# VH-VL binders against Uncharacterized protein YLR179C, part 4

Target 1, 201 residues: Uncharacterized protein YLR179C, of Saccharomyces cerevisiae (q06252)
Amino acid sequence: MSSAIVAKLNKEDIIKDTVKDLAFEILGELSVSYVDSDDIKLGNPMPMEATQAAPTIKFTPFDKSQLSAEDKLALLMTDPDAPSRTEHKWSEVCHYIITDIPVEYGPGGDIAISGKGVVRNNYIGPGPPKNSGYHRYVFFLCKQPKGADSSTFTKVENIISWGYGTPGAGAYDYIKENNLQLVGANYYMVENTTVDFNYDM

## First folded at step 4 (VH-VL; framework fv_temelimab)

Design b43 (from t9 with heavy chain N54Y)
Fold by ESMFold2-Fast, scan of step 4:
Structure b43 (fold): chain C 201 residues (1-201), chain A 120 residues (1-120), chain B 106 residues (1-106)
Amino acid sequence: as target 1 above (201 residues)
Amino acid sequence: QVQLVQSGAEVKKPGSSVKVSCKASGYTFTSYDMHWVRQAPGQGLEWIGAINPYSGNTAYNQKFKGRATITADKSTSTAYMELSSLRSEDTAVYYCAKDLWGYSYGFDYWGQGTLVTVSS
Amino acid sequence: QIQLTQSPSSLSASVGDRVTITCSASSSVSYMYWYQQKPGKAPKAWIYYTSNLASGVPSRFSGSGSGTDYTLTISSLQPEDFATYYCQQYHSYPLTFGGGTKVEIK
């Protein structure tokens, strides 16, 4: 149910702090899974060390008729809390961009996201500063405009503020510029609890 | 905005010690590790060690362990690197460098460098 | 200790040339970092997490690679790009740098 997912995103100010006034109709469930770890459940905390390898991502539409084989999907991952929830001079930080993901249904009625499409920005795991508290790591799934040439999409060559040079710029600007439609989301939280480095030479 | 300002050049005799300072501003000092890197004249970059300014815990390149001591003063947002038993081959520019993120994988800001010359 | 080998150690090029610098690691690393250093100056962050340009770095620069092989490319060399470029790994301790590649005027 789309309203329940939106309610959870609003509880943690995800919408307010990232996609703001963009049209947002959840068409399904975005599943994010890290190796040997708990599934991402709209805001559960994750150990930083468990999230450094790219996750397995799938999308399960509520109604298959809302996505066709002609559609292409894009996955965005952002951190709006850089360097912290209260200090945004480097927000948003871009962690992952995949475009041109085909709508191909697996046996379970899900669409594989990871391992499909074109990786525009390689996965970068969470790296919250020590003593910065919890950061929200947010995945957005978008539908691309029909017939779009994704090679013309904005190139994010600096992950800080998604290259826009303005604190707080990020997913909102990318989505607007490339005429993407928000259709899915999930997120988790990470804090840096390291009191010592693992420097051991 | 973010600045790392180091102390001035030093000329030292063999066998003495030198202590270089690095004053940080424009960010939360205790949130990012501070590293020390040196560069001998005409040579490349060599990592000495690092400090977590929050805990005071340090890590050293084994080559410098026992001679280098890295410390941090939270009240002044200043990191220090002291190198003892100086030799002529310790002549180098010494840099402090800030971790990009708390669990980072690179440096985003560097101090201007401090030239330490060891000669008799 | 992970050793980083840069090639070439120096190169001479003209304004407008495409320049490619390679960094090879003795064992697999997750990411590579690059710094630009001009004579008498501190190194500047240039490329982080393999392919991401630091603030203020011109778009003619790019980074790529994975595993043991990483590359910095300048698509059309400009006068201000003549400098020494260093790669660095943060995968394992001690942190190590490549020997540097000096880009000189031809």
Scores: ipSAE 0.007, ipTM 0.572, lowest interface PAE 8.8, mean pLDDT 87

Design b46 (from t9 with heavy chain S31D D33E)
Fold by ESMFold2-Fast, scan of step 4:
Structure b46 (fold): chain C 201 residues (1-201), chain A 120 residues (1-120), chain B 106 residues (1-106)
Amino acid sequence: as target 1 above (201 residues)
Amino acid sequence: QVQLVQSGAEVKKPGSSVKVSCKASGYTFTDYEMHWVRQAPGQGLEWIGAINPNSGNTAYNQKFKGRATITADKSTSTAYMELSSLRSEDTAVYYCAKDLWGYSYGFDYWGQGTLVTVSS
Amino acid sequence: QIQLTQSPSSLSASVGDRVTITCSASSSVSYMYWYQQKPGKAPKAWIYYTSNLASGVPSRFSGSGSGTDYTLTISSLQPEDFATYYCQQYHSYPLTFGGGTKVEIK
């Protein structure tokens, strides 16, 4: 299933536009679910209004022997399409960071991601500008280096370019800086279809 | 880089109208909503309304009951707020403010403000 | 319409003090925004999406909260922090602001 996931990420240029030349192996399925909506399925479109509350996130390893109780996981969420797919002057925009997620298996063989660990950056839902087309909202699940000190992970203060000050900087730089290993990914698309101000007051 | 430059102070009589301009530069004018906010002397901030400069669609605070009209001119990158049937309680500094839908700083840039004084 | 109530309306504190300003919403909102306004000047973006500092805002500032209760904190007050701070919601129309909290340094 690893090859199928990587093929879908490549089809929509997710790898090229975010993690670039990073060496990685997908070790499982990253499940992302918003309340009362369809599950995220590697690139399906979602209504903007359905994605403003933080999702429920779980990880199901293909092989449980690849992750042990001593491991810790980190979740990153990024938008590489700011302000649009064709212009990246504010990319990447940081939407969510959780670190120090414990590897605890549930009865279905899944690991709970959301509601665990330390939230470094609070969830910010999709907000593509009007007339900017579809934006890709990408989740990366990473394994932390063994024995990593929790205090080395800090909040991203400026979400634009993940605070690196260079257009296109983001998840790749954060992963390398913190010696993280990419093990899971999922994404969905949102466009801003609100062309009218039809609000009741 | 981004600048919002407003027209100068106005003194108006009750019952007249005023039209304040806000000229934008340093960004693509049609990509972002422009909002209008006022502040009476010594008072807090009050939202008047907004325009999508690309579509021309507007939203208003019902408190102004059809007295406020917000427009935009794409060719000059200028937004306007016209307030009619002026009363003494309309004396305030009027601000234009740029917003990004969803991932902005709220109003990330503000004009310098235009003082409108309504007196007999 | 969502009403925002700020507390306190004004405060005075010494340089180096920890200052906390609260903003309470009449109904639940997803995020809160904060602006700094100095006398005779336009408001300036200060905190967006509850906890994210705007460009150029010193790290002594922080924001937190969820639902109906939101807070702006200054960990070590400096002379340049004298200003009025306003909260604002963009959860529903009409957009509304809190009444402001005036911070004065002793």
Scores: ipSAE 0.012, ipTM 0.565, lowest interface PAE 8.1, mean pLDDT 87

Design b47 (from t9 with heavy chain D33W)
Fold by ESMFold2-Fast, scan of step 4:
Structure b47 (fold): chain C 201 residues (1-201), chain A 120 residues (1-120), chain B 106 residues (1-106)
Amino acid sequence: as target 1 above (201 residues)
Amino acid sequence: QVQLVQSGAEVKKPGSSVKVSCKASGYTFTSYWMHWVRQAPGQGLEWIGAINPNSGNTAYNQKFKGRATITADKSTSTAYMELSSLRSEDTAVYYCAKDLWGYSYGFDYWGQGTLVTVSS
Amino acid sequence: QIQLTQSPSSLSASVGDRVTITCSASSSVSYMYWYQQKPGKAPKAWIYYTSNLASGVPSRFSGSGSGTDYTLTISSLQPEDFATYYCQQYHSYPLTFGGGTKVEIK
């Protein structure tokens, strides 16, 4: 199951362009749902206007024994295609960071991600400029190291290149410096064809 | 290179209207919002409104709603800001400004400014 | 509307001084933007998304902040830095600017 998700991420160069040589194992399905919209299914296109409000996010482990109440999760959202797929001078752009998410199983065996934990970076919806082509908006769910809390994590002050000052830096660097373990991923694509940015946030 | 070139200075009577132009070059005009900002002598910056040249959609500061009209002509890559019912308090330098690329949501290029003087 | 208050409204400083300008928002914003304006000239993009320097901006400039409190710092003031600096929010319409901070030669 995890191999199918990894294969899909590889087909769209998500791994190559974001987490690179990071060793990981996908432990479940990361569900991302925007109000009145199709569920995110590993790369489906979404209308930009449908994605401006923060989504509902849940994680369903393949095996509940892999995550316990003592674990904490972190959610990262990144755009490796800023300002476009071919020009990465601002990549990656940080769109969302939540840490210290508790592992609490709800009815149906999923773990609520959105609305839990500590928001480090507020949600920013997709904003690809017209004529920049499709941007990949990638969610990574990570398990935090044992004993990690809010004092452990670096603050992402500058969302451009995740504050690292190097085009292409982002989620990979954040994961490695904070000793996070990647356990879930999902992504979707947005192209701005005629839709204007929502300037009334 | 990106360039925004505005029309020349205007002197207007109270109660009249003024229409300032901003001609864009060096980028795809329809891909970015164009904003209008004014600055009265010795004062700070005040946002008037903006237009998406592709869709024609506009946004206005309520202070100028009903008096300001922002338009764009795709064939000439030119944005316009018309301000009606002019008062002496409308004396200011008027700037056009281009929205920045991608996720910046700021203004990356500004026109040189157009001085509008309202006097009797 | 979100009101931005800059402090100080003006300051006098010498070449080599460390200068800090603050911008306070009446409600929380996600990011802050800064512009430099010299007398008789249009404003120039200076800092975007709180801490990113615009192209050509010297590294002695930095931006920081979150929520309602933001700062622009010049680590070692140079003659070409004497100007008025404006903060701006793009969080909600109407777009608003701070009142400006004039950095003057001492």
Scores: ipSAE 0.006, ipTM 0.483, lowest interface PAE 10.7, mean pLDDT 85

Design b48 (from t9 with heavy chain S31N D33A)
Fold by ESMFold2-Fast, scan of step 4:
Structure b48 (fold): chain C 201 residues (1-201), chain A 120 residues (1-120), chain B 106 residues (1-106)
Amino acid sequence: as target 1 above (201 residues)
Amino acid sequence: QVQLVQSGAEVKKPGSSVKVSCKASGYTFTNYAMHWVRQAPGQGLEWIGAINPNSGNTAYNQKFKGRATITADKSTSTAYMELSSLRSEDTAVYYCAKDLWGYSYGFDYWGQGTLVTVSS
Amino acid sequence: QIQLTQSPSSLSASVGDRVTITCSASSSVSYMYWYQQKPGKAPKAWIYYTSNLASGVPSRFSGSGSGTDYTLTISSLQPEDFATYYCQQYHSYPLTFGGGTKVEIK
């Protein structure tokens, strides 16, 4: 499954447009589920209205030996397509940050991600501008460095370009600055076809 | 352009060791696992093991564990595979192969191969 | 370890024929890779993620499958398709290859 995940991310330019040359070692499946909706399946389109409440997120490692009880995980959610896929002047837009997620296995052998750890940036649902086409909403699961003090992690106070002030800056910079390791990913697409939205910032 | 260039052919006696090199260029060496695969004359492909060049962590096929040692030198973007206690059945072409997307999942580029002949 | 069995081990077919090569895994795998190897050369990436053609692979090639059964199909065999094709699983260590299928043009 792991190489299939990376293949799909590469096919859809997710890696090229977000995490670039960062090492990406997929250790499991990142499950993302919205209430009364189809599960996220590496790029399926979702109705905008179905994604406004925070999803239930779980991680199922392929091999439990690669994550220990002493490890902590971080979850990042980013939109590299702001205001559109072809114009990135606001990209990336930060949609969710959770740190210090404990590696605790449930009865099904998965690790609960949502509802655990410290929420650094509250969930913001997709808000693509009307007539901007499909946006990719990308979840990255990361392993934190051993003994890391997450209070020292980069604070994302402005969600536009993750506060870096440079178009295209975002998850790559956050991951690199805080020495995080990419271990999981999933994504879906949303197009806004029903609401009026201001494209001017 | 991605290239993997391997060291030249070797002829070794039974009981000796061989160390094959694989120099990578055209990509960030530390971002992708490097694998080693062998092929005996007229036979199929057999996975030996892999290394994550960033961490130095390795994985080995149990058949080769204890005899194969895979290493990487970040400064020269070169991976190595050393096989000890050679026997005639170790006669094969040895390939390095770049992981498709980072860690032990499939291969997008292969070295040209290094023929290792084990003969008395 | 997951054993991959390819069928047939060899075949001879005429130019223009439809050729199907199968790969059966001893345990369920998520996806399958395929490599093309010509005599005296290193293998080349051919199909990844079960059905995605590698760059430069002609559209007459296709891959399909799930669980334990995977196939590589050539819709209209050409002279340049003479080669041995190997499947490979990535589901678990050790990584394993099928025994290969030799495609000979008669």
Scores: ipSAE 0.005, ipTM 0.426, lowest interface PAE 18.2, mean pLDDT 85

Design b6 (from t9 with heavy chain W101Y Y105W)
Fold by ESMFold2-Fast, scan of step 4:
Structure b6 (fold): chain C 201 residues (1-201), chain A 120 residues (1-120), chain B 106 residues (1-106)
Amino acid sequence: as target 1 above (201 residues)
Amino acid sequence: QVQLVQSGAEVKKPGSSVKVSCKASGYTFTSYDMHWVRQAPGQGLEWIGAINPNSGNTAYNQKFKGRATITADKSTSTAYMELSSLRSEDTAVYYCAKDLYGYSWGFDYWGQGTLVTVSS
Amino acid sequence: QIQLTQSPSSLSASVGDRVTITCSASSSVSYMYWYQQKPGKAPKAWIYYTSNLASGVPSRFSGSGSGTDYTLTISSLQPEDFATYYCQQYHSYPLTFGGGTKVEIK
């Protein structure tokens, strides 16, 4: 349920390290799937190679009455562990931003997230430095304020610290500046296992 | 702040070798691959090779394989590129360049360059 | 080896002009990287991962593309933008650069 998702994010310090004191009302399950790989299950490790192409993302509300056709959603993806979990001089790194996602229900009650809306920042796959350990790659789904002008949603030009110039700045600042409401989350972990060069000429 | 400081200009005779250094500071030297790129006068950029400073393992452009040797010294945070059997066509500015974040993100910092002139 | 072809090799433009330079890869690549180089200086990181601007790069610059075709656009050319721009692929070894596009004052 919603409280279990929030409890997991708190236990793994995701809330403390990203969205902090922002109100979090989970309205559903955020599903993230990479081609030919296991689905993301709130913190499972993923091979780096399997995550370089953009995932398929869907949202399944617990109660359809809480989202109307007039609502728009935004998806944010962030890495709070840059360059590592213990050194965050580049955190957070922006990996994906989609805004103006329509609330359109498909068969089975899912709302398509990927392939919809306006891509503000193209998907960038995980690229943790060698020997930096596991990084948490966190997806946040947000509800946009009613009547928001899409021209107000800007691209993050410098992905390091989401362009804010302060270590640890990122999704929190973007959410606050754009008056977004947190309604869903999921995450997975990646470490860079490519210790050496692995090609032949 | 990240800095890559290279050794000074060299003038070499054909058939000799040159060894250029690149001293890194402001980041964890062993966490990022270091690359070497050259640029002949008035020409474009050409990738020579790279080293993983933690393992010492290297990758080379086939064009330079057998002539280029890239090494790293962890104790001084310094990478080296040695090019042997020099020809006049090897006259170029040689740059070291650091991987941005992981190896797939491009280069974020470049050394100032070292001019190597090969002449008889 | 992936070859990168930049067009044009050089162009002359005036302050305020919209400038577009292209980079074509001999086979599909996932992302393109761009560097700005001024005479006598080392290249500077300019655009990462096709469309993301490096720190300090003005918003008049943009990058786009996919597969084999990539572009760098300057919406309103300024005096400090006169330089040579290089594309680079990091998809496969050996790493390769385009031949460069020199943007000159008219």
Scores: ipSAE 0.029, ipTM 0.613, lowest interface PAE 6.3, mean pLDDT 88

Design b7 (from t9 with heavy chain L100Y)
Fold by ESMFold2-Fast, scan of step 4:
Structure b7 (fold): chain C 201 residues (1-201), chain A 120 residues (1-120), chain B 106 residues (1-106)
Amino acid sequence: as target 1 above (201 residues)
Amino acid sequence: QVQLVQSGAEVKKPGSSVKVSCKASGYTFTSYDMHWVRQAPGQGLEWIGAINPNSGNTAYNQKFKGRATITADKSTSTAYMELSSLRSEDTAVYYCAKDYWGYSYGFDYWGQGTLVTVSS
Amino acid sequence: QIQLTQSPSSLSASVGDRVTITCSASSSVSYMYWYQQKPGKAPKAWIYYTSNLASGVPSRFSGSGSGTDYTLTISSLQPEDFATYYCQQYHSYPLTFGGGTKVEIK
């Protein structure tokens, strides 16, 4: 299960382009759902207009014993393909940060992610430039270190390169500096397919 | 680095036309819409219109439709805004501004502005 | 067209003051954008997608809001912050700006 997820992320260069050498201990399935749309299933394309409102996010652990009520989770959303898959001068772009998500099991054994915790960066929907091809929009779920003070987590003030000032900087750096552990991932792809000018009046 | 360089100031008579240029560099010109915004002396900002440099398609504020014409030349990475039938109330600084759908700071880069003075 | 009303149109403040300016839209918008303009200069991107600071903008600035009501706040005004601030919507055409709020030295 976990190996299949890692294999898919590797096939699409997501690990290489985002979290690199960080240990990835996948503990469950990260479910991402946009209103009136197909569920996100590790890389399916989505219409840009369907993804502008924040999604509903849930996590289903493979084994409930790996996460306890004392644990807290963080959700990160990043675009490594800014402005395009072949040009990364603005990569990564930060799209969403939630921290301090409580581990509360609902009916059916899932943990609600969206609507919980502290939103550090408000959701920003995909915005690939016209003629830039597909962008990968990647969600990472992380476990926070035990006893971490909520005040240790800060907003990303400049979403371009996650404020680090170096093309390609982003989720990797945020995860390392906050001592987060990668436990889940999902992603989808969006391109701006309109060949005509969107602003015709 | 990204730069938008506009043509120099112009003094025009009422009833004439003016054509302002905006030369882009440091990015792929055809990938981002270019907007035109004006500001009369001591007044606020007013959107004129925009062009998709790849397709040539345009959008105009109804207030300027029929008088404003926005064009783009891919070979020189230059956008143009022509305003016809000039009146004294068209005296303003005219700006080009680069759009970046969904990622930008709104208009993330602005030209330095071109002062157009309409006087008799 | 969506009309944006900024309040106040001008304010006089001292270094160290907390300054709040508001932008009210005639109909709901998804995001608000803010620009800083100093006399004789082009506007500069300042806040995008309601609450995100543009590159080089000091952390004393913040943006918030949703629907029809949006706010730009300066927590501790500095001399370089005296400028006119404009809000802008990119929700529908024609694109519109607020009338501007001039932040003046007291």
Scores: ipSAE 0.078, ipTM 0.653, lowest interface PAE 5.8, mean pLDDT 88

Design b8 (from t9 with heavy chain K98R L100I)
Fold by ESMFold2-Fast, scan of step 4:
Structure b8 (fold): chain C 201 residues (1-201), chain A 120 residues (1-120), chain B 106 residues (1-106)
Amino acid sequence: as target 1 above (201 residues)
Amino acid sequence: QVQLVQSGAEVKKPGSSVKVSCKASGYTFTSYDMHWVRQAPGQGLEWIGAINPNSGNTAYNQKFKGRATITADKSTSTAYMELSSLRSEDTAVYYCARDIWGYSYGFDYWGQGTLVTVSS
Amino acid sequence: QIQLTQSPSSLSASVGDRVTITCSASSSVSYMYWYQQKPGKAPKAWIYYTSNLASGVPSRFSGSGSGTDYTLTISSLQPEDFATYYCQQYHSYPLTFGGGTKVEIK
């Protein structure tokens, strides 16, 4: 299961372009759903207009014993393709950060991610530039260090390069410096097909 | 280094036209929309319109529709804004500003401005 | 057309003061953008997507808000911060700016 998810993440160079040499093990399925749309399935394309409202996010561990009620989770969302897949001068762009998500199992054995914890960076929907091709929008779910004071975690005040000031910096740097453990991932693709200004008066 | 360099100041008679240029360098010209914004002396900012330099498609503030014409020349990486039927209230500094509409970072780089004075 | 109203239109403050300026939209917008303009100069990108500081903007600046009400705050005003600040919406065309808030030395 874990290997199949990792194989799909490699299909569009997600690992290479975001978390790089980070050692990790996927512990479950990260489900991402937008209202009235197809579920996110590790790289399917989505219409830009369907993704502007924050999604419903859930995590289903393969083995419930790997997460305890004392654990806290963090959700990260990043775009490594800013302004495009071939030009990364703004990458990565931070789209969402939630910390302190409690491990609370629902009736179906899943953990609610969206609507829980502390939103550190509000959801920003995909905004690929016109004529920039497909962008990969990547969600990472991480386990926080036990007893960590999340108020000491890096504050992302500039979403371009996650405030690090270096093209390509982002989720990897945030994960490493805050001692997070990557446990889940999903992604989808969006392109901006708008060829005209949508101005109606 | 991104630079937007505008043409020099102009003094025009009422009823005439003015064409301001904005030469872009340091980035791929066709990847960013170019907007035009003006500012009358001591007043705030007013959006005139925009062009997608790749497609040539434009959008105009209704207030300027029919008087403003925005164009772009890919070969010289230059955008233009022409304003016709000039009136004294068109006296303003005219700015070009680049934008990547999909991400809406706002206008991240601005030209230095071109003062257009309309007087008889 | 979405109208943006800034309050106050001007304020006088001293170095070290906390300064708050507001921008109210006539209808709900997703995000707000802020520009700093000094006399005789072009505006400079300052805050984007409501709360994100542009490159080189000091950490004493912050932005917040949602819906129709947005705020720019300077936690400890410095001499280089005296300028006019404009809000802008990208939610719909025509693009519109607020009237500006001039931050002056007391």
Scores: ipSAE 0.024, ipTM 0.602, lowest interface PAE 6.9, mean pLDDT 88

Design b9 (from t9 with heavy chain L100R)
Fold by ESMFold2-Fast, scan of step 4:
Structure b9 (fold): chain C 201 residues (1-201), chain A 120 residues (1-120), chain B 106 residues (1-106)
Amino acid sequence: as target 1 above (201 residues)
Amino acid sequence: QVQLVQSGAEVKKPGSSVKVSCKASGYTFTSYDMHWVRQAPGQGLEWIGAINPNSGNTAYNQKFKGRATITADKSTSTAYMELSSLRSEDTAVYYCAKDRWGYSYGFDYWGQGTLVTVSS
Amino acid sequence: QIQLTQSPSSLSASVGDRVTITCSASSSVSYMYWYQQKPGKAPKAWIYYTSNLASGVPSRFSGSGSGTDYTLTISSLQPEDFATYYCQQYHSYPLTFGGGTKVEIK
């Protein structure tokens, strides 16, 4: 549930290192699936090569009454660990931005996230340096303010520090400046140990 | 800040070998693969191979396999590319280039190039 | 081996023109990278992960594409933009470059 997800994010310093003091309440489960791979389950490690193509993303609200057809969602993907978990001079790195995702329920009570809305930044897979250890790749699902003018959402031109020019700037700043509300999260970990020279990949 | 400095131009006879160096500075040498790319006069770019400077593991374009040897010396932050059995068609500018991983711009830094001329 | 085909191989253009360069891959790739090379100089990183501009690259440049078809566009050509542009795939080994597109003064 909500409290278990938040506890896991707090234990792994996801909140501390990304969204900080922003208020949020988990309204559902954010499902992230890469082709021919294990589903993302709040911090499982993934091979780097398995994550280079964009995942299928869905959101399943705990209570469908919490989101209406008038709502729009935004998806953000960020790496707070650039170049490593202990050195953040390039953090956060922007990996994916989708805005204006409609709240449209599928047969299982899920909302399709990937393939919907307006892609502001195309998906970029994990790219940790060799010998930098595990990086956390974090997805945040946000609810947009009702009646938000989508023309205010722009592409992040420089993915390093989300173009803000300040180490550690990223999802927090984007969420705050666009008045987004955090409603979902998931993450996985990647280290660069399995990409090294395979001609048959 | 980040620099790749290559050795100077060389003139070689057919059948000989050449060894080009690439000294890296301004970043953690062992964290990024080093690639070698060549460009014949007036022609395009051709990938030769790469090395992981930490492990010493290499990858080669099959066209150069058996003739190219890429090595790295961690103590001096220097990568090397040796090409043997030289022919006139090996005349080219040889570049080293830093790998894309670590949120680089692809090959984000290139050496200045080393002209290798093979002539009798 | 993934072959990258650039078109055109060369073009002549005037300052202020919109220039479009295409890169076609023989099989699907995740991303395309672009390099700018001026005569006598090493290539310089220009566009990364298909559509992101490297530091210092003017906003008149843009990149787009997916699968097998990728494009570099210059919205209003400037004198310093005359150069050869190369696409590159990093999807599989051996790494390959396109044949280059030379942007020449008209």
Scores: ipSAE 0.081, ipTM 0.678, lowest interface PAE 5.5, mean pLDDT 88

